# Ledger of designs, part 8: VHH binders against Putative lipid kinase MamU (mamU)

Target 1, 297 residues: Putative lipid kinase MamU (mamU), of Paramagnetospirillum magneticum (q2w8p4)
Amino acid sequence: MRIAAIINERAGTVACLSPPVVAARLSAIWTSLGHQAHVTLAEGKDMGRAIRKACRDPAVHAVIIGGGDGSLSRSLKHVVGSGKSLGVLPLGTMNYVARQFGVPFDLDRAAVALADAVPTPTDLGRVNDRFFLIRACLGAFPEFIRSRDEARRKGGSFLDGALAGLTGLARGHRLIEAELIGPDVQARIATSFFMVSNNMCRDSDPFQLERERMDGATLGVYIGQGAGPFSLMDLGLQVAMGRWASNEALIRGSLPWLEIRTRQRKPLVSIDGEVEKMEAPFRFDILPGVLPMLVPK
Below, E stands for the ipSAE of ESMFold2; O stands for the ipSAE of OpenDDE; V2 stands for 0.75 times the mean of E and O plus 0.25 times the DockQ between their complexes.

## First folded at step 1 (VHH)

Design q03 (framework vhh_7yz9_2)
Fold by ESMFold2-Fast, scan of step 1:
Order: sequence, then C-alpha cells, then structure tokens
Structure q03 (fold): chain B 297 residues (1-297), chain A 123 residues (1-123)
Amino acid sequence: as target 1 above (297 residues)
Amino acid sequence: QWQLVESGGGLVQAGGSLRLSCTASGFTFSDYAMGWYRQTAGNEREWVAFIYSGGDTTYADSVKGRFTISRDNAKNTVYLQMNSLKPEDTAVYYCAADRYSYGLWEGSTYDYWGQGTPVTVSS
C-alpha cells in the first residue's frame, strides 16, 4: 500500500533518536515489507499542512500520525471523508489512542504492526465541529488538565503537574449549570463534570482509558452526581429504556446524541486530552464506522 | 432577514402520499436543526418530526413508520415525506429551525418558524 507518515519531530521518542534517523528507519521498515512509504518530519503549523496534503493525495492509501494524542485528534478533520486509513505511532507521553487500539510501543514493532493491519471501521465522536477518538469533557476535568499543564509549562515534574492540577481544581472548581437534551428527555442539572466517551468505557468506569469496542455506535455519557438535586427521575423515560444507570458517584448513559446547553457561554472543553474554550451549546453525536483505523492483530 | 418557505401541501385521498419541502434563507442552514410541526383547528402545535444538524432524526409516535424527514444542505431544504396518509393527519404543517433540539420538551420555542402549509386528507 502507499503510506504517508507525518511525524512530530518534537516528540520525546523522536528527539531521543534524532528525527532524520527515525524517519529513515520507518521508511526502511515499510519499504522492506513491500509498501511504498513517504515519511515527513514536521512541527507546529507544519503538522496540519502535511496531514491535509497527505489526506488530499489520491495516491495515498494510509496516513500514519506519529506524535501525541493531540496531534492525532487534530488530524481527524482532514482524515474523515478522505478515504484514507488512519494509523498511530505511539510517540507521545500518554499515547491513549495507541493503547486503546493495541499498537505496540516499541517503534519497530509498531511500524510492522501498522503495515500488516487491515483497516477496521471505527466510530468517531463529534462535539460541534470537532471530532474525538476517545472523549470530550466539560467541568472539573478540563480545569484539572489546565492547571497541570500550566505547572508543567513552568518547568515542573509530572508529579508537580499532577499536584498543581489537584490544587487548581480545589480552588477554582464550580458547578456546571446546564440543560441536557437527549433522545426522549430534556432536563436541567448542576454537576461537577460531563464526560462524553466514544463508546462505553470498560467496566462502566469513565476514568479508565480502555473501551471494549470502538464500533458500538453509542456515546458513553458520564455525569457527576452528588452536586445538586439531579437524579435519574429527571431523565424520565430513558431510565425505563435502559439508557441510563446510576451509582453513588455517577449517572451513566448510552446515547446516540446529546446536547448540553451550559449557562457559561464559552467554557473550557477537553477533547482527547487537549483543552480549549468552545462556544455553547454543545452538540454531541456518534458517527458509526466513519474512520478506517489500522488496528494491529 | 430570515425566511422559511413551505410547499407541497394540498388535498390528498386517504392512503396517498405527499412530500412537503421547506427552503431556508437568511441563516446558516447547516448549523440548524430542522423540525416539522402540525396544528389542527382549536389545538396547540404538535411536534411531528425533527432532524438535527448531525443528521439524526426523531418522530412522534403517531407518524413513526409512515413519515420520513430528510435534509439537503446544498439546497438549504428540509423535506417531510408523508406516506399512508390518514384523515387524522389533516392539519396545517409548519417548518421550524433552531440551533437546539426541540420536540422533546413541550413549551420550548424555535428560533425561526414558517408560515405553514395546509394538508387535507379526505376519507
């Protein structure tokens, strides 16, 4: 197949080895396996341009992104509808997407596994004009990430960042007042967070990164409980239909779509680990099977 | 200046079909959810069908399996295909547009409404 790989040369793995050496190694591996490969090293503004170019090239069959989860997430707007298969090389710090799809972390093994992978139809989440592979969050989670990243940006360690995140959350945490609009229901709530997952999280645990499947055609909606009078009765018929469940900490739902109208016009939103301000209201949709992913077997 | 223009209404025999169209101007159509409502004499407007900006659809129980809502963003038009029409479907049909979902909670309002198109189903 013809592979276009776009590699973030600032990624830690790449920086350790020398970017040209990594590019040459990847190209050699794919070529030795009978594929035609073109490897581009890029950073910052050049990443988006290179990805868009690869996705618009009619000769390309697969696009492989090497970088952090943020680079992969930002590529989705170019890959969706392009007819290309998408692969990920785990070159970032957390590599949530690579982990979800079982991509080996060793560079050589990852390259071989992706070249041998058969494109597998994969669902995408969407919030307004943004796609997500893993999740989107409102409330406490984006605030935690923002505080953590700020501390890290000031030269702190990973643990310093985590501590700063928890401290920032404790100081600046506010309830989200919002109207929920979903299939068969409309309810007003106050909560510490919303987490909307691409498919249901494994063990119904929204803080786990793993999903059992990525083709279930559903959003997994998780709402913080204990922050107001909100209850399953406020969701009405969805409880009877088996869409919603509750425990001491969370209200969980399986929905094809959801709209969240926040009182705050432009709150912080986390999309696949990247935090930004987005204008309310927030329309979430599941897009079944729209992305052929290179999933190793 | 916004505008919603409905067409396709009229007189039809029971068991027949009609297709209603609603063409929008003066706002970014693809950003809006579109709905169809109907009103009979002496009654409040009743939700019929809704199509969201992302393409999902919902239907009132009275029309499920008989009516189909669809949209064409290139033409700024929403359609309501009405099959197996019954005398009970006789009403004035209204097109509506909203950035937010409506029809799930009675009493909400749409941003934009059309002027209505009458549909009469004879027995």
Scores: ipSAE 0.000, ipTM 0.077, lowest interface PAE 26.4, mean pLDDT 76

Design q04 (framework vhh_podentamig1)
Fold by ESMFold2-Fast, scan of step 1:
Structure q04 (fold): chain B 297 residues (1-297), chain A 121 residues (1-121)
Amino acid sequence: as target 1 above (297 residues)
Amino acid sequence: EVQLVESGGGLVQPGRSLTLSCAASGFTFSSYDYGWYRQAPGKQRELVAAISGGSTLYADSVKGRFTISRDNAKNSIYLQMNSLRPEDTALYYCARDSPYEYGWLSEFDYWGQGTQVTVSS
């Protein structure tokens, strides 16, 4: 296999390692396993250019991104439709994608596992022309991520980020008011938490971020329940949607597509942990099997 | 086309001041966060100062001496450098924010060409 690896030299893990040493080690491992590998060290806009170049190279079979979840998420627009397989080296802090696909956290073990991996068709979520591998959220959770990331940017620790996120949740007490439209559903909702997952989470708690499969061709929709004037709306939603299940805190549903029309025109949205304002309405789609992921055997 | 153009560098004696400027074009300036980075010969690039809205962050080595500011009307970012030291000698880069990654380091997606600052007597 011909491998193009692009390593974000500013990623958290590489800050404690020499990027040239990491590149040489990866190249040596893949070459010793009989693969032809080219490792590129990059940062900032150079990451996007290197990924795009690799995806356009007819000789390349696999593109491996070394970085955090953000670097991987940004690569999706280039990899989708390129005919290349995508692999992840877990060089960030959370490494949600690497965890989901069983990639070892140790760099050497990860390199070996990815080289021997079989490209596996993987579903992608999409919201308003943005791809996501894990989830997209509206409401209090994007505010949590924004507050957390701002605290970390200001030199805070992980604990400082978590505390800032909690204070962001307290500030974001306002409800999302929206019209939800799906294949056999139309309902009005008012909630503090709305999440669309790429496939259903195993746990009823969407914060676990674990899925049994990434090829189920479905979006997992999770809506926070309210005790106030919206409790009847929650009951109405469950009755109207045969695909929904509920615990005391969450309503869960499985849909191939969804449209959300929020009262706020440009609410804060989180896409794979990246927070930005996006213009409503929001169209969510599942894209079955469009991403061949390098999944360790 | 996104462009960031730095200026204001030069040779200066220890204890003096310089103001660096970064002129941005090709996008909506007010929608983004910005940072100043520097790279000395043989060393890795390091964040010196960042500005997000009205909030600022400084590296410990420059805290109290450097001030970052922005002017949305002029599409510009500034770095006011006071009490310069020989160890501040480096190529200084302006960068525009991109989406944040999980973890300690944030990503900056767009970089300028840099402006050289040399502090020597």
Scores: ipSAE 0.000, ipTM 0.126, lowest interface PAE 15.0, mean pLDDT 75

Design q05 (framework vhh_5c3l_4)
Fold by ESMFold2-Fast, scan of step 1:
Structure q05 (fold): chain B 297 residues (1-297), chain A 122 residues (1-122)
Amino acid sequence: as target 1 above (297 residues)
Amino acid sequence: QVQLQESGGGLVQPGGSLRLSCAASGFTFSDYAMSWVRQAPGKGLEVVSDISWSGGSTTYADSVKGRFTISRDNAKNTLYLQMNSLKPEDTAVYYCAKDSGYEYPLTGEDYRGPGTQVTVSS
């Protein structure tokens, strides 16, 4: 197979070891396993250009992105429909995607595992014109990420980032007011936490950060408990009818699509850990099997 | 029928402050988002600020962020706009508007009050 790997040379793991050494090491590993590999080091705007070039190259079979979850998320618009398989090297801070797909965090083991992986059809979530591999969130969580990233960007430590995130959460918009519309649901909600997952989380608990499968052709919708007597009565009926389940912290449901109309026109949205403002209303869809992922074993 | 009545406008020097009020009647005030919109002479309507039915979420136009504060008292069916550090470009007629729910602000002419004039001039 012909592999194009695009590595963010500013990623912590790469910077600590030397970018050219990492590139040579990866190339040697894949070549020794019988693959033809071309490794590109890039940063910032050049990452997008390199990924787009790899996805357009008819000789390439697999594109491997080395970077954080943000780099991988931003690659999806180029990879979807390209006919290429996508792999991830866990070179970022959180590495949620690598963790979800069972990619080892050790660089050598990750490279070997990806080279030996069979492309596996994987579902994608979509919110409006944006794809997500793991989740999209509204409410307190995006505000936490934004505050954390701002503190870190200004030269703060990891602990300073966490403290800034918690402080921003306390000061910021804590309550989402919205109308939910789905295949058999219409309800008004007021909540501090709203998440749409690509497939259901294990035990339907998004705080466990794990899914059993990525090919179940469903969105997992998770709504934090909050103010809104009318919303609670409507969702309570849906829970009684077997579509939604609840516990003291969350109301959860499985559905193929959802539209959410937020009170705020352009709220903060977190997509695979990256925060941005997006215009309401939001249409969520599951796209079954559209992305062949390099999933180890 | 929806009725909205603004008050609190007037003439003020640059750097001054004003507080606008809007008395609402003819609908269940606590069920609806509300907004303040303004129209400067010869210009279109501009949404200044928006507040959810509960008061738990607010938004502000970039031009007024940090200077204006929207609030509501659901027990009194009243909407407020505290305007600080006023600038000549804030000169406009200010309207109280009832939002349609989950639509963009200014759902129609029937949902606006008659307006109150704010003039910032030295």
Scores: ipSAE 0.000, ipTM 0.156, lowest interface PAE 18.9, mean pLDDT 77

Design q06 (framework vhh_8fcz_2)
Fold by ESMFold2-Fast, scan of step 1:
Structure q06 (fold): chain B 297 residues (1-297), chain A 123 residues (1-123)
Amino acid sequence: as target 1 above (297 residues)
Amino acid sequence: QVQLVESGGGLVQPGGSLRLSCAASGFTFSSYAMNWVRQPPGKGLEWVSGIYSGGGSTTYADSVEGRFTIIRDNDKKMVYLQMTSLKTEDTAVYYCARDYEGWTPYDSSFDYEGQGTQVTVSS
């Protein structure tokens, strides 16, 4: 197969090694396995242009993204509908997507595994016009990430960023006032956060790092509970029907779509760990099987 | 040097209660969220509960919600896990863990874990 690999030269692993050395190593591995590979080094907005070019190339069978989860997430708008398979090289710090799909973290093993992988239909989440592979969050989590990133950009250490994020959360941000509209639900709530997961988190636990499957055709919705009696009344029937569950701390749901209408018009939203302002209302959908992922056997 | 020392485990009958303690040293305790994670025999680690650095916000795994309570005392540099209505499924080694990012969502990882304390729920 013909592989186009786009590598974020600013990714931690690549930055510590020489980017040309990483590119040469990957090209040599894929060529030795009988594939035709073109490896492109890029950063910033050049990543999007390189990915779009690869996705439009009729000769390309697979696009492999080397970088952090953010680089992969930003690639989705170009890959979806392109007819190409998508692979991920674990070159970032967290590598949640690579971990979710069982990609080896050793670079050489990852390259081999991706070359031999069979494209597997994979679900995507969508919020408005943005795709996500892992999750989208509103509330406390986006504010934490923003504060952390600002501290790091100032030349602070990782600990400085984490402390800034904790300080932001500890200052007690305003509750999100929102209306929820979904299958068999219409509720008004006030909450500290929303988390919408691509498929259900393992053990229905929003803090699990991995999902058991990525082809379940459902969103996992997790809502911090700061609500009054009105939200509990609306969810009583859904809990009995098995779609929603609630306790004093969290409301949990499995559903194919959800609309969140926040009182604030343009709150911070975290999409696969990347924070941006996004205009309400927020329509979440699950898109079953739309992305052929290179999943190691 | 970062140290987390767990205690309070033991043998208890189903329906019983235990309180686990974690003594922290070697870092600015009040700046970090803290977690309890557990490892049942023959299984991987599972997250149980988290508490943010200020102590006012807590989160729990579905399997323990309503039965376990996480508490911290920043002055004493202690984290506690009060466990009630214990089930045989709660049998595990329990570890105290420091969260490098604050909250205990799945986008955080633990950078230090203690030695663990064994909890066995059986008759």
Scores: ipSAE 0.000, ipTM 0.101, lowest interface PAE 18.9, mean pLDDT 76

## First folded at step 2 (VHH)

Design l05a (from l05, 15 letters changed; framework vhh_5c3l_4; at its last look DockQ between E and O 0.22; V2 from the best seeds 0.00; counts 0 for: pae E 7.1 > 2, unsure alone 63.4 < 65, placed apart)
Fold by OpenDDE, look of step 2:
Structure l05a (fold): chain B 297 residues (1-297), chain A 129 residues (1-129)
Amino acid sequence: as target 1 above (297 residues)
Amino acid sequence: QVQLQESGGGLVQPGGSLRLSCAASGFTFSSYAMSWVRQAPGKGLEVVSDISGSGGSTTYADSVKGRFTISRDNAKNTLYLQMNSLKPEDTAVYYCARGGYSDLWEFLTSGSSEYFDYRGPGTQVTVSS
């Protein structure tokens, strides 16, 4: 097959190995395996351009993103509907998607695995006009993510990041008052933790956010109990212990779609780990099997 | 059946004190974190304070920190809120609330506004000169 690989030059792993070296190595591996591979090094806005170009190339069969979950998430708008398969090289910090699909973290092994991977129809979540492969969050969690990632960017360990995140939760406590509308459901709630995931999550390592499956054609909806700092911290601790998905502090369920009308006009939202302000209301839905992911055998 | 019932509210002058109580029944009280929440006229719900099941950990909203104290007596299945140095802005209906999980569908079809899975009917606290 013809592979277009777009590698984030600023990705942690890439930076350590030298971007040109990484590119050459990937190209060599895929070529040796009988594939045609074009590797592009890019950063920032250039990544998007490169991805778009690859997705529009009729000769390309697979687009492989080398980077973190954010890079992958940003690629979705180009890949979906393009007919291209999407692969991920776990070159970021958390690499939730790579973990979900069992992509090796070793670069060489990952490259080999992806070359032999099978395009697998994968569900995709959507909030308004944004796709998400992992989850979208409202409330205090965006601050958790922000703080966590900030600590990691500064060279902190996973533990450092987690602790920073917990501190961030406490510091950035945000209560979301919202009206929820779904299939035969309507309610008003107030919470500091609201998460919508692509399919249901299972209890696992907090740095994996593992879903039960990626083809269940459902959204996982998780609503936190309590809006106080203690509740959030307790939840955070439970998450750290790998018991977040079944945590009794969460109201949870499965829905095909959900509309959230927040009292706040433009709250902070985290989408696959990227924090941004997004204008309410929020329409969530699941798109079954719309994304062909390269899943290692 | 889970029940929460607040008491101790009333009218008090600025600078005064009140002690709220919440009687809990129908569940293992010590197994749940509890919270006090309040709703002032024209405002949304605000979490005032949280306390862990064991009572070993507490948190407070910035607006009440240093003035309010949350506590619990697990032997009596009772939650307390000691409110000192009360201000007019503390005027609100105060609710006792339990942390707990519920099925999403059950919750979403209840038609109720909740922070938690259960909340008492509330007690009025009015701070006025």
Scores: ipSAE 0.017, ipTM 0.277, lowest interface PAE 6.7, mean pLDDT 83
Fold by ESMFold2, look of step 2:
Structure l05a (fold): chain B 297 residues (1-297), chain A 129 residues (1-129)
Amino acid sequence: as target 1 above (297 residues)
Amino acid sequence: QVQLQESGGGLVQPGGSLRLSCAASGFTFSSYAMSWVRQAPGKGLEVVSDISGSGGSTTYADSVKGRFTISRDNAKNTLYLQMNSLKPEDTAVYYCARGGYSDLWEFLTSGSSEYFDYRGPGTQVTVSS
């Protein structure tokens, strides 16, 4: 097949191995497997331009994006509707998307696995105008997630990540006061944790945020029970112990769509690990099967 | 189907001890916080003690601190309340309760986040001479 690979040269793994070495290795592997491959090194806005160009090229069959989850998340707007298959190389630190789809973390094995993969229709989450493959969070937990992931990315232990996340909760504890609107329901909430995932999460590996499936055509919705610091600490302890999705401190379920209208006009949100302020209200949708992912085996 | 069954109640003299047990079935016991709740004659419900699903976090009402100990055995799906130094004001029906909603639809249609969604039939504790 004709592969356009766009590699974020600032991604940690790429920087450590040398960007030209990574590009040459990928090109050699795919060419040896009988593919026509063009590997582009890019960063920042050049990533988006290169990806958009590849998506417009009628000769290209697959776009492979190399980098961490943030590089992938920002690129989704160019790939959706292009007719191209999307592959992910796990060249960042946490690489949640690569983990979800079983892409090996070794560069050579990942390249081989993606070359042998079959396009698999994959769901995509959306909040307002922003796509997400993993999740979106509101409340105190955007800082918890960022702090935990940063500590783990810097080589910190599981305990270091958990402590960093809990420290973020203690400093940034805020109640989300909001109205929730869903199919045939409307409710008010006051909670410190709210997460919407692309499909329902599994409990077995909370630091990977693995979903049960990526083709279930549903959002996963998670709302923290209780608003006090003890409830947040219990939630943090359960996450640290690997009991994320079955935690008794969480209300959980699936919905085809959800709108949340927060009292704060522009709360802090986390979308696939990227933290930003976003204007309320937030409309969450699922887009079934819109993303043909290259899934190994 | 969720089932909770208390046992171990009875008549005891002031200063005595009792150990309550609660057998749980029909759900993954270790995933849920559990509580002991009591109702004295003519009074409302009082939360006596809570314990996290793992057993690592406990809380107690001020009226029982230092005298009662909550524990759980997740291998046997059993919740316990050790009650020492019993006083006449501890006379009540004691209930084992499972905390929290787990289902989003149930929460949204209830209009509130209720603390307990299941409790057993209770066991009578009577402290008198």
Scores: ipSAE 0.013, ipTM 0.406, lowest interface PAE 7.1, mean pLDDT 77
ESMFold2 (binder alone), look of step 2: mean pLDDT 78; pTM 0.784

Design m04a (from m04 with S55D; framework vhh_podentamig1; at its last look DockQ between E and O 0.04; V2 from the best seeds 0.00; counts 0 for: pae E 10.6 > 2, placed apart)
Fold by ESMFold2, look of step 2:
Structure m04a (fold): chain B 297 residues (1-297), chain A 120 residues (1-120)
Amino acid sequence: as target 1 above (297 residues)
Amino acid sequence: EVQLVESGGGLVQPGRSLTLSCAASGFTFSLYAYGWYRQAPGKQRELVAAIWGGDTLYADSVKGRFTISRDNAKNSIYLQMNSLRPEDTALYYCAAGTYFSLDSYEFDYWGQGTQVTVSS
C-alpha cells in the first residue's frame, strides 16, 4: 500500500517522543511490512496543505493522519471524494476516533494495525459547510470548552482549565431557544444543551467514543434537561471528565437530517471539540458511506 | 401529516380504572412533549397531565390517581386513570407541543378526543 502519513508535530505524544523520532519509527514499521511510506511532519495550516497534497497525489492509496480529533475533523474536507482511504493514529489526548475504530493506542501496534486494515465505508455528519466525524454541540458544552481553553492558553494547569470551564458554565448560562425542522419534526425548544452526533451513541454513554455503528445513515439528536444552575455545574463536571449524564437526563432521537433555527444569530458551537461562532440557521445532514476508513481487523 | 388519535374511552363505574391511549404519527415522536386535556360539558378545557423527557406534570385533581406515560417504540402516549370519579367525566384530548421549557408545556397539535363517562 502507498501510504502518505501526515503527523501533527504539536500533538502531545509526538512532542514528548520528538517528531523526527516518531516519523522515523512509523516509516520503519511500514516499510518493514512491505508498504511504501512517506511521513510528513506538519502543524497548523501546513497540516491541511500536506493532507490536500497527499489526497491529490495519484501514487497515494491511503492517507494516515496523526493528531487529535480536531485535526482529523478539519482535514475531512480534503479526503472526501479523493479516492483515498483514511487512517488515524491516536496521537492526541482523547482520541475518540481511534477508539471507535479499535486502533490500538500504542504507537507501534497502531502502525501495524493500520498497515493491515481494510477500507470500510463510514458515514460523515455535516453542519452547513463543515464536516464532523463525532459530534456538534450547542449551549453549555461549547461555553465550558471556551472557558477552559482560555484558562489553559493563559498558562493554567489542566485542573485550572477544568475549574475555569465550570465557572464559565455557571456564569454564562443561556437557554437555546430554537425551532427544529426535519422530515417528521416541527418543534420549538428551549434547552441548555443540544448535541447532534454522527450516528447514534450507545444508550448508556452518549459522550463516550463508542457509536452503536458508523454506517447507520442517521444523525443522533440529544436534547438536555435539568437546566438550573446546580444541574449545569453537575453537567459541566461530567463533560470535563469525558462523560455525560445518564440517558434519563436526555431526550434523544434519530434523524437523517435536521435544521435548527436558533434565536441567537451566531451562537457558540463545538464541532468535534473545536469551538467557534457559527451563523444560524444550522442544517445538519448525514452523508452515508462517503469516508473509506482504515479499520483494523 | 401530523395526527393524534385517541382511544380507550367509554362508560365505567365509579372507583374503576380505564386506560386511554393516543397514537401519534407524522412526528419524530421522541422530540415532542405530550399531554392529556379534558373538557367537561359547560367547562373550559383543562390540562390533566403532561410529559416531556423525564418530566411529568399533573393537575391537582388527578394526582395520585392518574399516570401519564409514553412508549417511544410504539409512538404512543397513555393515561392510566385509576379510582375514577363522576367529576372525571369529560372528553379527553391528546396533545403534542412544539415549545419546551422546564416550567411550561405549549401544545399546538390536538386529537379529536375520546369520551370518558363515569356513572353508576
Scores: ipSAE 0.040, ipTM 0.486, lowest interface PAE 8.0, mean pLDDT 79
Fold by OpenDDE, look of step 4:
Structure m04a (fold): chain B 297 residues (1-297), chain A 120 residues (1-120)
Amino acid sequence: as target 1 above (297 residues)
Amino acid sequence: EVQLVESGGGLVQPGRSLTLSCAASGFTFSLYAYGWYRQAPGKQRELVAAIWGGDTLYADSVKGRFTISRDNAKNSIYLQMNSLRPEDTALYYCAAGTYFSLDSYEFDYWGQGTQVTVSS
């Protein structure tokens, strides 16, 4: 197999180990296992260019992204439809995708596991023109993420950032008001937390977002019922604790598609952890089995 | 279309009790915040009580006498008014809202109101 690996030089794990060392190590492992591997170190816009190049190379069989969930998410537009299999090295902070597919967090073990992995058809979510592998969120969550990240940039711990974000939301918040249109669904809603996930989420460990399967051909839709400061805090806590299926504060549903017409024209949206402004309306759908993911045996 | 319809108002003697009801339609009831406002003749509209999820807020003038509650199954909000006083005489409005802060509240939808008159 010919592997093209693109490693985010700014990924936390890479920064700690030295990017050239990581690249050499990965190359050596894959070569020793009988594969042809080309490892590219990149950051920012260069990463996208490298990924695109790899996906267009007819000799390449698999594209492996070394980074966080954000890096992986940004790669989707290049990989989908390219005929290449997608692998992930969990070099980020949360690494939801790697966890979902059972990729080891140890670098050497991950490399070995990916080399022997099986391309597995995987569902992909879509919002308007953007793919997402994990989830897209509207409401308080994008704002929370923004605040959290800002606090961390100022030298705060993960917990400090989380607390800062929650405190900010608890002090004041406007619910996102929207009209939902889906199969046999038409409703006006207001919520602090709106999440659309690739497949239904199960209860998980704290701070995790896990699915029983990634080939169920459905979107998970979650609407939070926390309309007050304390209710919102409780909702946040429950979500953080991984109570997706058992949380009574969440209205949940399974849909193949969903249109969201927000009152705001261009609200903040979180797509696989990346926050941006996106213009309404939001059209969600599921693309069954369109992404071949490398799943360790 | 969003609608809020108040009922239960009327003429009562001081010291008596009255329960106002507000039936909501046109949106997912459980997801909104609700409040009761009142406007007496010649006075400004004032917040009486609000409910945000499970959280409640009361004006100082009605604390201990009025209770706001909700029934999600009936898409209704209630205001139980005990120990009514002549100064409670006003047109009472039901409201639904989407905004809160520690210092302020904003409501987006309003009913037509129900008259409460407390007189001997």
Scores: ipSAE 0.595, ipTM 0.810, lowest interface PAE 0.7, mean pLDDT 91
ESMFold2 (binder alone), look of step 2: mean pLDDT 81; pTM 0.823
OpenDDE, look of step 2: ipSAE 0.457; ipTM 0.733
ESMFold2, look of step 4: ipSAE 0.005; ipTM 0.347
ESMFold2 (binder alone), look of step 4: mean pLDDT 81; pTM 0.824

